# Designs tried in a protein design chat: VHH binders against F-box protein At2g26160. Part 4

Target 1, 331 residues: F-box protein At2g26160, of Arabidopsis thaliana (Mouse-ear cress) (q1pez8)
Amino acid sequence: MEKPEWSELPGDLINLTANRFSSISDVLRVRSICKPWRSAAATPKSFQCNLPSSNKMIETVLSPTTFFRVTGPSSCSYKGWLIRTKQVSESSKINLLSPFFRQLLTPSQQTLDLLKFEVSEIRQSYEIHIFDKYLIQGVIGKEGPSHILSRVVFLDNLIFAVGQDDKIWCCKSGEESSRIWTKIKNQVEDFLDIILHKGQVYALDLTGAIWWISLSPLSLLQFTPSIPMDYDGYDSCNKRLVEYCGDLCIIHQLRLKKAYIRRSQRTVGFKVYKMDEYVAKWVEVRSLGDKALIVARDSCFTVVASEYHGCLNNSIYFVDNVRKSVIRMKL

## First folded at step 4 (VHH)

Design b17 (from d16 with T58Y; framework vhh_7d4b_2)
Fold by ESMFold2-Fast, scan of step 4:
Structure b17 (fold): chain B 331 residues (1-331), chain A 123 residues (1-123)
Amino acid sequence: as target 1 above (331 residues)
Amino acid sequence: QVQLVESGGGVVQPGRSLRLSCAASGFTFSDYAMGWYRQAPGKQRELVASISYSGGSYNYADSVKGRFTISRDNSKNTMYLQMNSLKPEDTAVYYCATVDSYYLEGSWEYDYWGQGTQVTVSS
């Protein structure tokens, strides 16, 4: 049996700080005979959708994952831990995933028995699994898939995603045999992200403009102007949508642009902007106050820092592409 | 707990057949594409066969095409590799693993691996 060695693990995968990783693992290992919580009784559904590629269909699966805030049944503190989970289909147990990475948290693949713990659902997300035999052969090109999907949102009977072609794609969530991805018509813009906000789907384009997806007819309508800002010496091409204090906001991730035999595209900071609808103007958010932003691979969301162990006010938690670790930056 | 358990390995003479099985538990097997990898002593691990989530699509390395057949039964959470016309160069430890074609941020993700089963082709 191989014992977990915490000193060898990269980064902070559970607590929003590396210093408390082993402590939360002990809490999450418990089995209980108590009655299941409402969230533990519900099993999220996976969706098989086919992506057309030339004269072939590429199989895709949208696999549900859930972010929870977990607290003990007898809590002397309202603070909890942020975890990401995937349901084990025949059990009240859930597989514990890294909140920021796709892979599992430990070599032993720890599971949480939800029958003992109070859990609050924070966010539903989906991992996209793609089977493309050409990529597995290492021969991607003219006959390979042209449209790899990312970023997924659900609205009514529709599923939306951003493709590798930087366009918005749509699929109906009905019968499995009829689930085929189709591109939304008449797209000129390149898109980076989509989000469900106040019952509507919004998309973010490369220039920082926000678009609204109209369902009747299915179309994209520009909601905000582009952000007309230049960043000298920085690459700001990474942008995410997030809901902050009830408002739709854009997160700009700033990276250095250098061509050296050194780390050159390291994240050096963030800028956050909110649209002031009253004056039709972009307003920089200079402080997150008592809140923090979680910029995860499959989801981006706001938390109240004081409700989580190891979470600091006015902070952004994200994965650094160069270090392959969870990093915190103050806004 | 997530487990992939291989069985069916052994020692056989050239030209004979073996059937490998992989029993999966602790995850939603039908959500994952699966594959068989092999590793001979002193060589790198290679993917010899892969199969889609539904079993409707599959692929083989050129070295085994026409001799090996991959299949799966999602109702039993099991994957199989039928190996015919075995050659000495097929001697290796065979591993069951999940396979994902989703390339994100410079890496392929391999979520789950079995412990392996030895196949030896010799007289």
Scores: ipSAE 0.329, ipTM 0.677, lowest interface PAE 3.2, mean pLDDT 73

Design b18 (from d16 with S52T; framework vhh_7d4b_2)
Fold by ESMFold2-Fast, scan of step 4:
Structure b18 (fold): chain B 331 residues (1-331), chain A 123 residues (1-123)
Amino acid sequence: as target 1 above (331 residues)
Amino acid sequence: QVQLVESGGGVVQPGRSLRLSCAASGFTFSDYAMGWYRQAPGKQRELVASITYSGGSTNYADSVKGRFTISRDNSKNTMYLQMNSLKPEDTAVYYCATVDSYYLEGSWEYDYWGQGTQVTVSS
């Protein structure tokens, strides 16, 4: 089992960086180093958006997170490490996170000159924290309700997410009083994922079709045909959207269907498809070439493998629910 | 490093009170809904009380409603459980943890759990 490059990041650097984000002055110093750190430090703090449900208001909090590549000085390799940071609510502090888990990195016990390192922003995403005072689970081990909102995407003054009802929800990012989630009207299909691609928001439905979200009026328009695939002996119900080489692609995560409990099913492989606009049909991506896909819970994105320490070409890095660890699979 | 440290457990007679504390470190405590869970020998772990990230709303299992009070102090990264009118049935190891990730995502990788504190109500 091969772990992502974040697991190979020097402990001294991880610990030093975490300690440096413990105060307001540390955040200001980070912001003065380079533009990507300033972007992270200046991003909106966690904020509340309320979800109406059955004459009740569910409190939701959106917490921004950013993925960065950290590189050494020019005398070292051009390669870097993948890290994730979280903007701290009502604070100027920034916490370092595992790229794939919500785990925080350990406190530093050593000193290192961080100014010898450079950081580059890779992706921004949001964690959703939800509390419903009427959702009480008294027993661990029972399947709880699926998360109410996931896959947050920002476009202009609007925020979009996929709901537990498999519908697309939206709210305005402006004044606090306008931050109320509402379901987009007239949705017939059920949705699995959303992504921002080339300034547009696209949604993936259960049949593998991609839909475009029009803002004037706010509506869903079918963009691609369904992908008519059935995999003998495999469950492909977990599908994600990703941008690969400028194209919007679908990732199919394959699990052995004979397992009794879906969430306990081990991932056995992946299939990736892109829309070939020239032939107007879905085409399997048989190799990722010099690239790798990062399949995180809140975000899915492409990296150039040679730019990261320990990252292999033609690879997909993801979290497996059975193994409880980050795993690499070759496409 | 994420740490949750429970304290305040002990042995007590029925009808008495105990106050549990949970000290959190290594994560942004004020961003998370928190809960008190308990597990008696041979039984599944159950959520007995929960509190929103702001402290503005609380919720309780029917078995403890009216007897237990959950609270938090975000400035001290600490959560409390005031347990009144204790019964033998309240005997369990009490754990503090985040609430939202388990019930909403169904993923144990997001859970932050403490080591627990033993509460024994002798009859």
Scores: ipSAE 0.000, ipTM 0.258, lowest interface PAE 13.7, mean pLDDT 68

Design b19 (from d16 with N59Y; framework vhh_7d4b_2)
Fold by ESMFold2-Fast, scan of step 4:
Structure b19 (fold): chain B 331 residues (1-331), chain A 123 residues (1-123)
Amino acid sequence: as target 1 above (331 residues)
Amino acid sequence: QVQLVESGGGVVQPGRSLRLSCAASGFTFSDYAMGWYRQAPGKQRELVASISYSGGSTYYADSVKGRFTISRDNSKNTMYLQMNSLKPEDTAVYYCATVDSYYLEGSWEYDYWGQGTQVTVSS
């Protein structure tokens, strides 16, 4: 087990952001000219809500973010960069974000001719902001609030998320009185991920089973059996849902099971499985072919590697929390 | 780009009042919790007061509780700190900043900072 070298990673994928935008006026010009970018950024709205935690309410804001593919002049380059953007509702401004990291990008001194860019929407996601006065002051110590949300998805007038308690939470998108998160009742399972797929919300439990969220009544119904897999020597508890070639697939992030020190937190590989609907069994995906998987905190999705600068075929890109860097692993 | 600009600092005598303002631009102000920090010479920067996204929840350090009032006007992208009954120990550079616990469980990181405004309380 060797530490990955930062210099071994493709520079374009590490910097898959429009960091060559030199000013806010350049960003505004892209938004004004590109109808898809303009439409996507104008439509999403920040959602203010409340998370119950013990005997208090934690104010929370879901801020829309959009993943885009940006390409240069059509005559020269079909390859593009992956960027993430956040809308500024009051001033028609757009903030540029890293696809993988929290912070806003520091603008480059280089100015781009924005009239030459094509923008394609890849994924809609939400950045979660919380206000907890005790957490801000460090009174809770190393523990966060009991109900921090992740993996937000919207369906109709409902919003779903995975809580830090590994349960599915739901909130209505209506009036202020309905913007209080509630846990879906009668959950025995612990959940790792949720995804919107073909107009339905699916949840992934710790055992690898996929559950369907029924809206009438609001409930979780088991959609697939648990995965009967044995990863000798590996901790297989870290799983994500992804859409690959039109199918729901499970990504298994493998870490060493019996490691002595902090190296036990390091990823050593991935396995990908899809349901074979014909025989009703999980089947290992041994190659992603010409595609790559992007495993981001808020979302997980497939890209065609040849459409992105520095992106390699048959690869999974993710953030290693130990190294605080983007890492590529070949499937 | 993101900018936070403080104003309203000055020199006042003990027992008097000052109102600080923080004008924000370059981000969706109403999506961020905001706070006021202060730093006296030779001391670490400390959080004085913070306010939630809606303004419905506030926090105050024990040293200023009952004397300072934090507020915000999301329509003007501005945050305020009303400082009453000022004491010599309130002398410091006051900074406005965003506050957020979102990205790292059990870790508190602050995203954006202003350049600061000096408050001096002396006779």
Scores: ipSAE 0.371, ipTM 0.706, lowest interface PAE 2.8, mean pLDDT 72

Design b2 (from d16 with D31E; framework vhh_7d4b_2)
Fold by ESMFold2-Fast, scan of step 4:
Structure b2 (fold): chain B 331 residues (1-331), chain A 123 residues (1-123)
Amino acid sequence: as target 1 above (331 residues)
Amino acid sequence: QVQLVESGGGVVQPGRSLRLSCAASGFTFSEYAMGWYRQAPGKQRELVASISYSGGSTNYADSVKGRFTISRDNSKNTMYLQMNSLKPEDTAVYYCATVDSYYLEGSWEYDYWGQGTQVTVSS
């Protein structure tokens, strides 16, 4: 598997680390340089909440993160590097992170002139931090949550999340003492993902159907039919929502069904589906053309491959949990 | 840049107490669950205590329950481990680390680790 160059950023970009932005004046300077950096520096602080599970509230921190494309000197600006940033609450710092991992970029000895860099905002998301009572080694027979919180969406004064019970919950973004999570009523389905798309919130259920969240009254309305759940010999339980060419698409991450094969925990491929507007049916996307999909831990989005160093057309980049590395698969 | 610095280790007699501290810098301490690991020579590293981001929830290994207390002060970016009634079996290098239970299925992601502090319980 071919690993994208931009998943291992050059040392030159590491000088934009928190050490360079440790003061409020440095943060304000970054904010004044360009709109995307200003957006990152002004991003709301972490949202502390107790996210509901079946019988308990789970302590959760929702930390805003932003993905940027960074280009070098103007003579070489046609291609850039993908970075992720996270604002450190109270310290007024901006941490530069790996796009795919919760790791700070390693400091380098090179000094870079901040004004030589052009940046553009690609995606906003939230990094989810959960405290798990079953993390202590040797507690065999007690399993952690079967499902991981996929994403959180902020819309106006509302926060939407998929809880560990796989249901959609909603909270107002007021002061912590007034925050109360309420489950959207009449949910029969289990949900895997949630996304903000064209000013509206959409959720993905485990059957591959997309649901629209109506705000008055607060309710879930089925937006698309379910898609095929069974692929010959493959497990497609990991599904993500992504925007591709202006439309909502579903990414199916495929693994072998048989656990007796040690590769059964390994991703073997992907399938992508979009809703055909004309026939109102799911249609397989067999090629991403000049684009690539970034399947990061807390976000999934499309990039134009030619705008990034080491990024190939018709490719999906994701984290291999077995190797703990970013790998590429051709669609 | 990101640093976790342990202190408070030392040599003590059985039955005595030690208080370990972990000073954090370079990240938003209040957003991370934290834990104390230990490793004795020839043994696997084990998680002995963990604490949620707020300090409202704690967990302990069976070997230390009732003797060790984990706590944190988010205003000082510091985590503590109060170790009471120490036994020779508690002799180990103690590490503080961030704890992220986002991936639970046989593979842990721990983002930041300290260098460790030695605790020796001997007569």
Scores: ipSAE 0.138, ipTM 0.550, lowest interface PAE 5.0, mean pLDDT 70

Design b20 (from d16 with S50A N59Y; framework vhh_7d4b_2)
Fold by ESMFold2-Fast, scan of step 4:
Structure b20 (fold): chain B 331 residues (1-331), chain A 123 residues (1-123)
Amino acid sequence: as target 1 above (331 residues)
Amino acid sequence: QVQLVESGGGVVQPGRSLRLSCAASGFTFSDYAMGWYRQAPGKQRELVAAISYSGGSTYYADSVKGRFTISRDNSKNTMYLQMNSLKPEDTAVYYCATVDSYYLEGSWEYDYWGQGTQVTVSS
């Protein structure tokens, strides 16, 4: 098929094809980055560290990525597009990434020309890279889950992540010799997520309770009571933490228990809960109002829907494993 | 743009050696595990060797263990494959690629790939 030349595309056609919330990369296929973007963007460095696994050290790299909102300079609306970028430190270049998928959707969509666009930083995030011979061979040992990390947060000179063993791990920054991950001691609960909220690090356990990470001494303290894990007819094993309207909230991702179409069970809905401080009880958030939640692999955050093209109020955006596409569900 | 450019392929007799090179650009090379894949006519593409971010850990397919050596130079954004004791069954197009899967940080997308370089071992 013939493809249009984007540099010659009329503005109304560009807007029509760009009327997609999750990324402008599908519309704006360009080969260069303007100097103003490189000047405005921070040049973060990757963090190299080591993860103990059995009797060996597994090499790990935390690679910074940034979520941006991109708007046209002459836009008559305050609407923009959500993009994720990765800085290339050696060349000071910026690679354009899908907000929801870890890597580029296509090798040809790697840079963006910002001469006609304005950008604002929404969130800093991190991709975790590991090298494990057994995972490369497609074999996961029963004792190997702890060497897979997800959900990275930075606080001062400390880095926290959730391991595949469902425990919280910590690493100190500083000299390379001190960059070895260590499991936080005396964990009896299993954890799903971690978030930096109001200068504190919180962790979410499998029962829906939120825990606070105390830094002196380093320990986990229960912050909220548990939430029901099971729903009639649904599986709620996947939960995420998100900040919504200044409150720390939990997102419950629901799957139908008996849906066996392709060995992948699809998400059928969501429920969101926030802590009612006065009652010391979880309260269901039945509407997100004018906001939407972005449930990405490495980050979960709130946006004002009206500020983004194709984004609807009271919605949750996430990746569907079955269709390899971003899906919206109304709360 | 992300680019991986292979070089060093050619035609050799059995028992001889070749050294392949892969020059990377457009991404932070030291953030990625790298590997060499090969594809013979009528066969599926297979991973023959992989190397960790620092070069401190390596993987080899059973068919090439003891004969092939993978290495990298992060200061030059380059990866190498030293192929010794070549056999006719090593004849294939060799591809340079990143080595990440959805087991590695949840990636289920395709890897970055080079265009390939032909290696022919003629008896």
Scores: ipSAE 0.359, ipTM 0.699, lowest interface PAE 2.6, mean pLDDT 72

Design b22 (from d16 with S54T S57T; framework vhh_7d4b_2)
Fold by ESMFold2-Fast, scan of step 4:
Structure b22 (fold): chain B 331 residues (1-331), chain A 123 residues (1-123)
Amino acid sequence: as target 1 above (331 residues)
Amino acid sequence: QVQLVESGGGVVQPGRSLRLSCAASGFTFSDYAMGWYRQAPGKQRELVASISYTGGTTNYADSVKGRFTISRDNSKNTMYLQMNSLKPEDTAVYYCATVDSYYLEGSWEYDYWGQGTQVTVSS
């Protein structure tokens, strides 16, 4: 495990994530024209829905964001930068977001000019916006919503999410009145993550077991056994799903157990595991080779390190709760 | 070009009415819950009214309930605050902003903010 380092991220991305205000101003000073890339790929759309509450519906918007790799035009360098973007409604312009944090909502009068760059879509993610009475400041004893969505996955006409109750919820993408979240029945397990992999939806529970979501009937089926490895002195409750070399893998984020305040626990390392199909056993991935893992707030994915400026082989890039900056650790 | 521009402020006598407008551009207005904050000299900024992305749900601070009405027109990317029965205590700079119910310490730093418009209720 190496000391966390910010200086190893790509140039503009390092500034955007580590020095958020000034770097956004520098990037956004360039005018944005995004029709060429939009013509090549379908533009994602916002999804409006309602969360059930004991006494009323909570209005929710799932706002699409897209991760892109950006390279210079007609250059000998194939290296690029990782950016996250959000399309402005009824416009060819895009807003730049931090890949690892919530949107940096400082107003800017300029956007990135995509005509000066080659752009490749890496994946789509969703920001979750919830409106409730809890937004009123100064109210003592205000209550949180019955549940808050932490991660969502879209599959055809269905949306799946992990709630703050650690259960899997489902919503249909029909008429607005039918866009009501329903908890999948008979869940005993608590879930940490959800991912779309090879056209199927998989969920990860607290014990390290992966579950498959069957659509006929709608149900959760255990896909792998549990991996309840207890690391002495470490809290491994923060686990994520990622696709690595075509396989579903589990990322274990290790934090010191002796931290007095849990939300102030510093990440000290990672372990990555995949299922061995022949012996049905969890196998530790001890090296990512020429690849790196991006552990973003709303998404986890693999990149080829050599394709990105400042990205190192065998590395995991993430955000720590304590430092609130992008950090690299070697696997 | 993310921008929120307030208008409609001014100086009025107690008991009168003002309508504030907030014109939004550079982001998908219909995807955001919106709110009106105010800040009087020597006091902290407070949220006085908020509205859901459809306009179907509204919330008000107790100090303005029954007197202020928040509304929005998503086709015009505009939010409004109708202020009736104004009191000297309503004197403040009024800001429009996006709002988010994600329960996260410091979440307000993630909101888009306007420049503010002065409302003075003087007798």
Scores: ipSAE 0.215, ipTM 0.606, lowest interface PAE 4.3, mean pLDDT 72

Design b23 (from d16 with S50Y; framework vhh_7d4b_2)
Fold by ESMFold2-Fast, scan of step 4:
Structure b23 (fold): chain B 331 residues (1-331), chain A 123 residues (1-123)
Amino acid sequence: as target 1 above (331 residues)
Amino acid sequence: QVQLVESGGGVVQPGRSLRLSCAASGFTFSDYAMGWYRQAPGKQRELVAYISYSGGSTNYADSVKGRFTISRDNSKNTMYLQMNSLKPEDTAVYYCATVDSYYLEGSWEYDYWGQGTQVTVSS
């Protein structure tokens, strides 16, 4: 394991600045408590979707978060920083977040001076917040809350998420009365992840097979075979979907098999596979070339390493569950 | 710096009232759901009251419902717990904390807690 240069950048993503700002017609402005900035582009607002429970509806709130690449003026280096933002309230305040994992608390005095920076949207993801009386009374089990939803994707007027029951759930994004989560019917498999790829929603099951979500009728259709891999001494039960060079790929996160230590979820390596459409086989991706994979809490995506400060080629950046910090591993 | 500082604890007779305060700093208080937890000696920590980011939604543990009222003042970055009709079984250390957290792949998310304030209801 090499010292992760990328993990040193989150602390330097924004600088304190006293510089004045003026109207900039084609750039997004971030609002904060300490120094408000006007938004020049549309920023999605959070909204409520209700989750049915035996005797009530549980409030779930979807909060959009957007990943941006921030670059300096045209006369500076083309390299930029990865940031994540969240629109949280009716006052149009915008919080700056860690790009890799959720930050519960944000320093109140750090701001981004948009007079000196350009931003470009990379992708959008969602955080889900649940308000449930059962949580307050400890009814939800120690294993993790049943029915909590994660890995949200939007397609047209539909919202899809993976539940803690390992099933795919769906909600309509339209009028509030239609924003009720329902489990897709007749699911036999357990699912780990979902992704929007080339206008379609794909789901990843526990065995490494990819499924396509058909909208008419709403159903899951197996898209690829399972991956019959055996990793001696390692646990590969954590898998993610990612788009790499136009291909849908699976990331296998290798964790140390039970080592008689308190936290056996330490990551020791990765394997990446793509479907070879010509021979209908899973093919190991042995090098990411000039690219890096960002394995974030609610999103996985590919970046061109040379476009980001401190990002190395052929690398995977992820959050280590043991020490809660960003770590880099070479593929 | 992120800080949650509790105050207002003390010793009271059964049937009396106390008001706890939690002063927050170092983050955008108005964007977080908050709660009051308590822990008595030899018992598990329990969430007794929570309040949404706007203050529009509140919930209570059954043991305190009707007696405790949670509230917040976002302009002062402060949360309160009004405790009425106190009982000896309410004796505990009371903590304020963020409630809006998620598991990260089987591990609890990083949460911030205050240091706690002691409430003793005399026997």
Scores: ipSAE 0.000, ipTM 0.232, lowest interface PAE 12.6, mean pLDDT 68

Design b24 (from d16 with S50T; framework vhh_7d4b_2)
Fold by ESMFold2-Fast, scan of step 4:
Structure b24 (fold): chain B 331 residues (1-331), chain A 123 residues (1-123)
Amino acid sequence: as target 1 above (331 residues)
Amino acid sequence: QVQLVESGGGVVQPGRSLRLSCAASGFTFSDYAMGWYRQAPGKQRELVATISYSGGSTNYADSVKGRFTISRDNSKNTMYLQMNSLKPEDTAVYYCATVDSYYLEGSWEYDYWGQGTQVTVSS
């Protein structure tokens, strides 16, 4: 397995700056760094809300994070590094995070001098934080983890997420007292992912069918048929939505069946499918060409491989369940 | 950098009160549920009090319920533990920590921790 160097800030460039790790937040605050920073600054630093579970309310916070591409000093390289950042409330400061994990980058490292670097916003994402009343007993809720949300998408005044009950939940962005999650009514299907694509929210179900979320009335409408799957010893449950070359695509992560322990079940490959709109059928994407897919915890997106240090063409970068590390597989 | 700094520990006699503080920096404090752990010599670390992101929900271990009160001030990035009617069995190092319940196959093990503050209840 190949660990991508570009997924983290290079130590040698951090060391070119005489400033400590916190200096990156000071540079971002005092300089008019432009559309990426201003876009991130316009996003709420956190969104407090409530998730109903049986007869109780579970306090939940959506914490915004932003993926950026950072390029080195001019004339040395056109390639950049993928970083994830998190704003600190009230201080307008920024923390540097691992793109793939919930961890901060080493805080003792010297920071980048952003006056020497170009920064481009790649994607906005949200981390979800939940308070569990049974944590003291060492039990994560008596009713199980169905109340935990994942895969957050904002559209206008609405927020959508996938619950661990595999249903789509919705919340309005009004005043705090009205920020209560509700499950979209009449869901028969189980959902794995949601994505904002061309101003619309799409949801992916267990069978690989894509559903469109209609806002008036709030409902799920089937957009595509199920994907064709060659089920021959592979687990079909791990699928993600991604935008690839302007098209909505499904990434199907292949794991061997009959693993008695989920941690022992390793990823053996990927398949990618694109909808052919003219014939209303799924078409397998056999090569990503000069691009790579980044399959991160809270986001899935496409990059041009040549624009990143250590990134290879026709590759998928993801977190390995068994090794607890970032690995690359060729499509 | 992420940092949690405890203060307010000391030596007190049984029946007295002590107030612990935890000052947080380097992260968005109001995004995290917080808790107080304690560890007495020769015993495992025990979670004794937790508080939600807003401060609107709290939980306590049976051993401290009715005697300890956890609170937070998000405007000051600070969490508190008011300890009343202290007993010799409350003697321990007290740790401030995040207690986030969100997880992806073990990610909840990466809570942030303080260095701890000693509380001794003795005659």
Scores: ipSAE 0.343, ipTM 0.693, lowest interface PAE 3.2, mean pLDDT 73

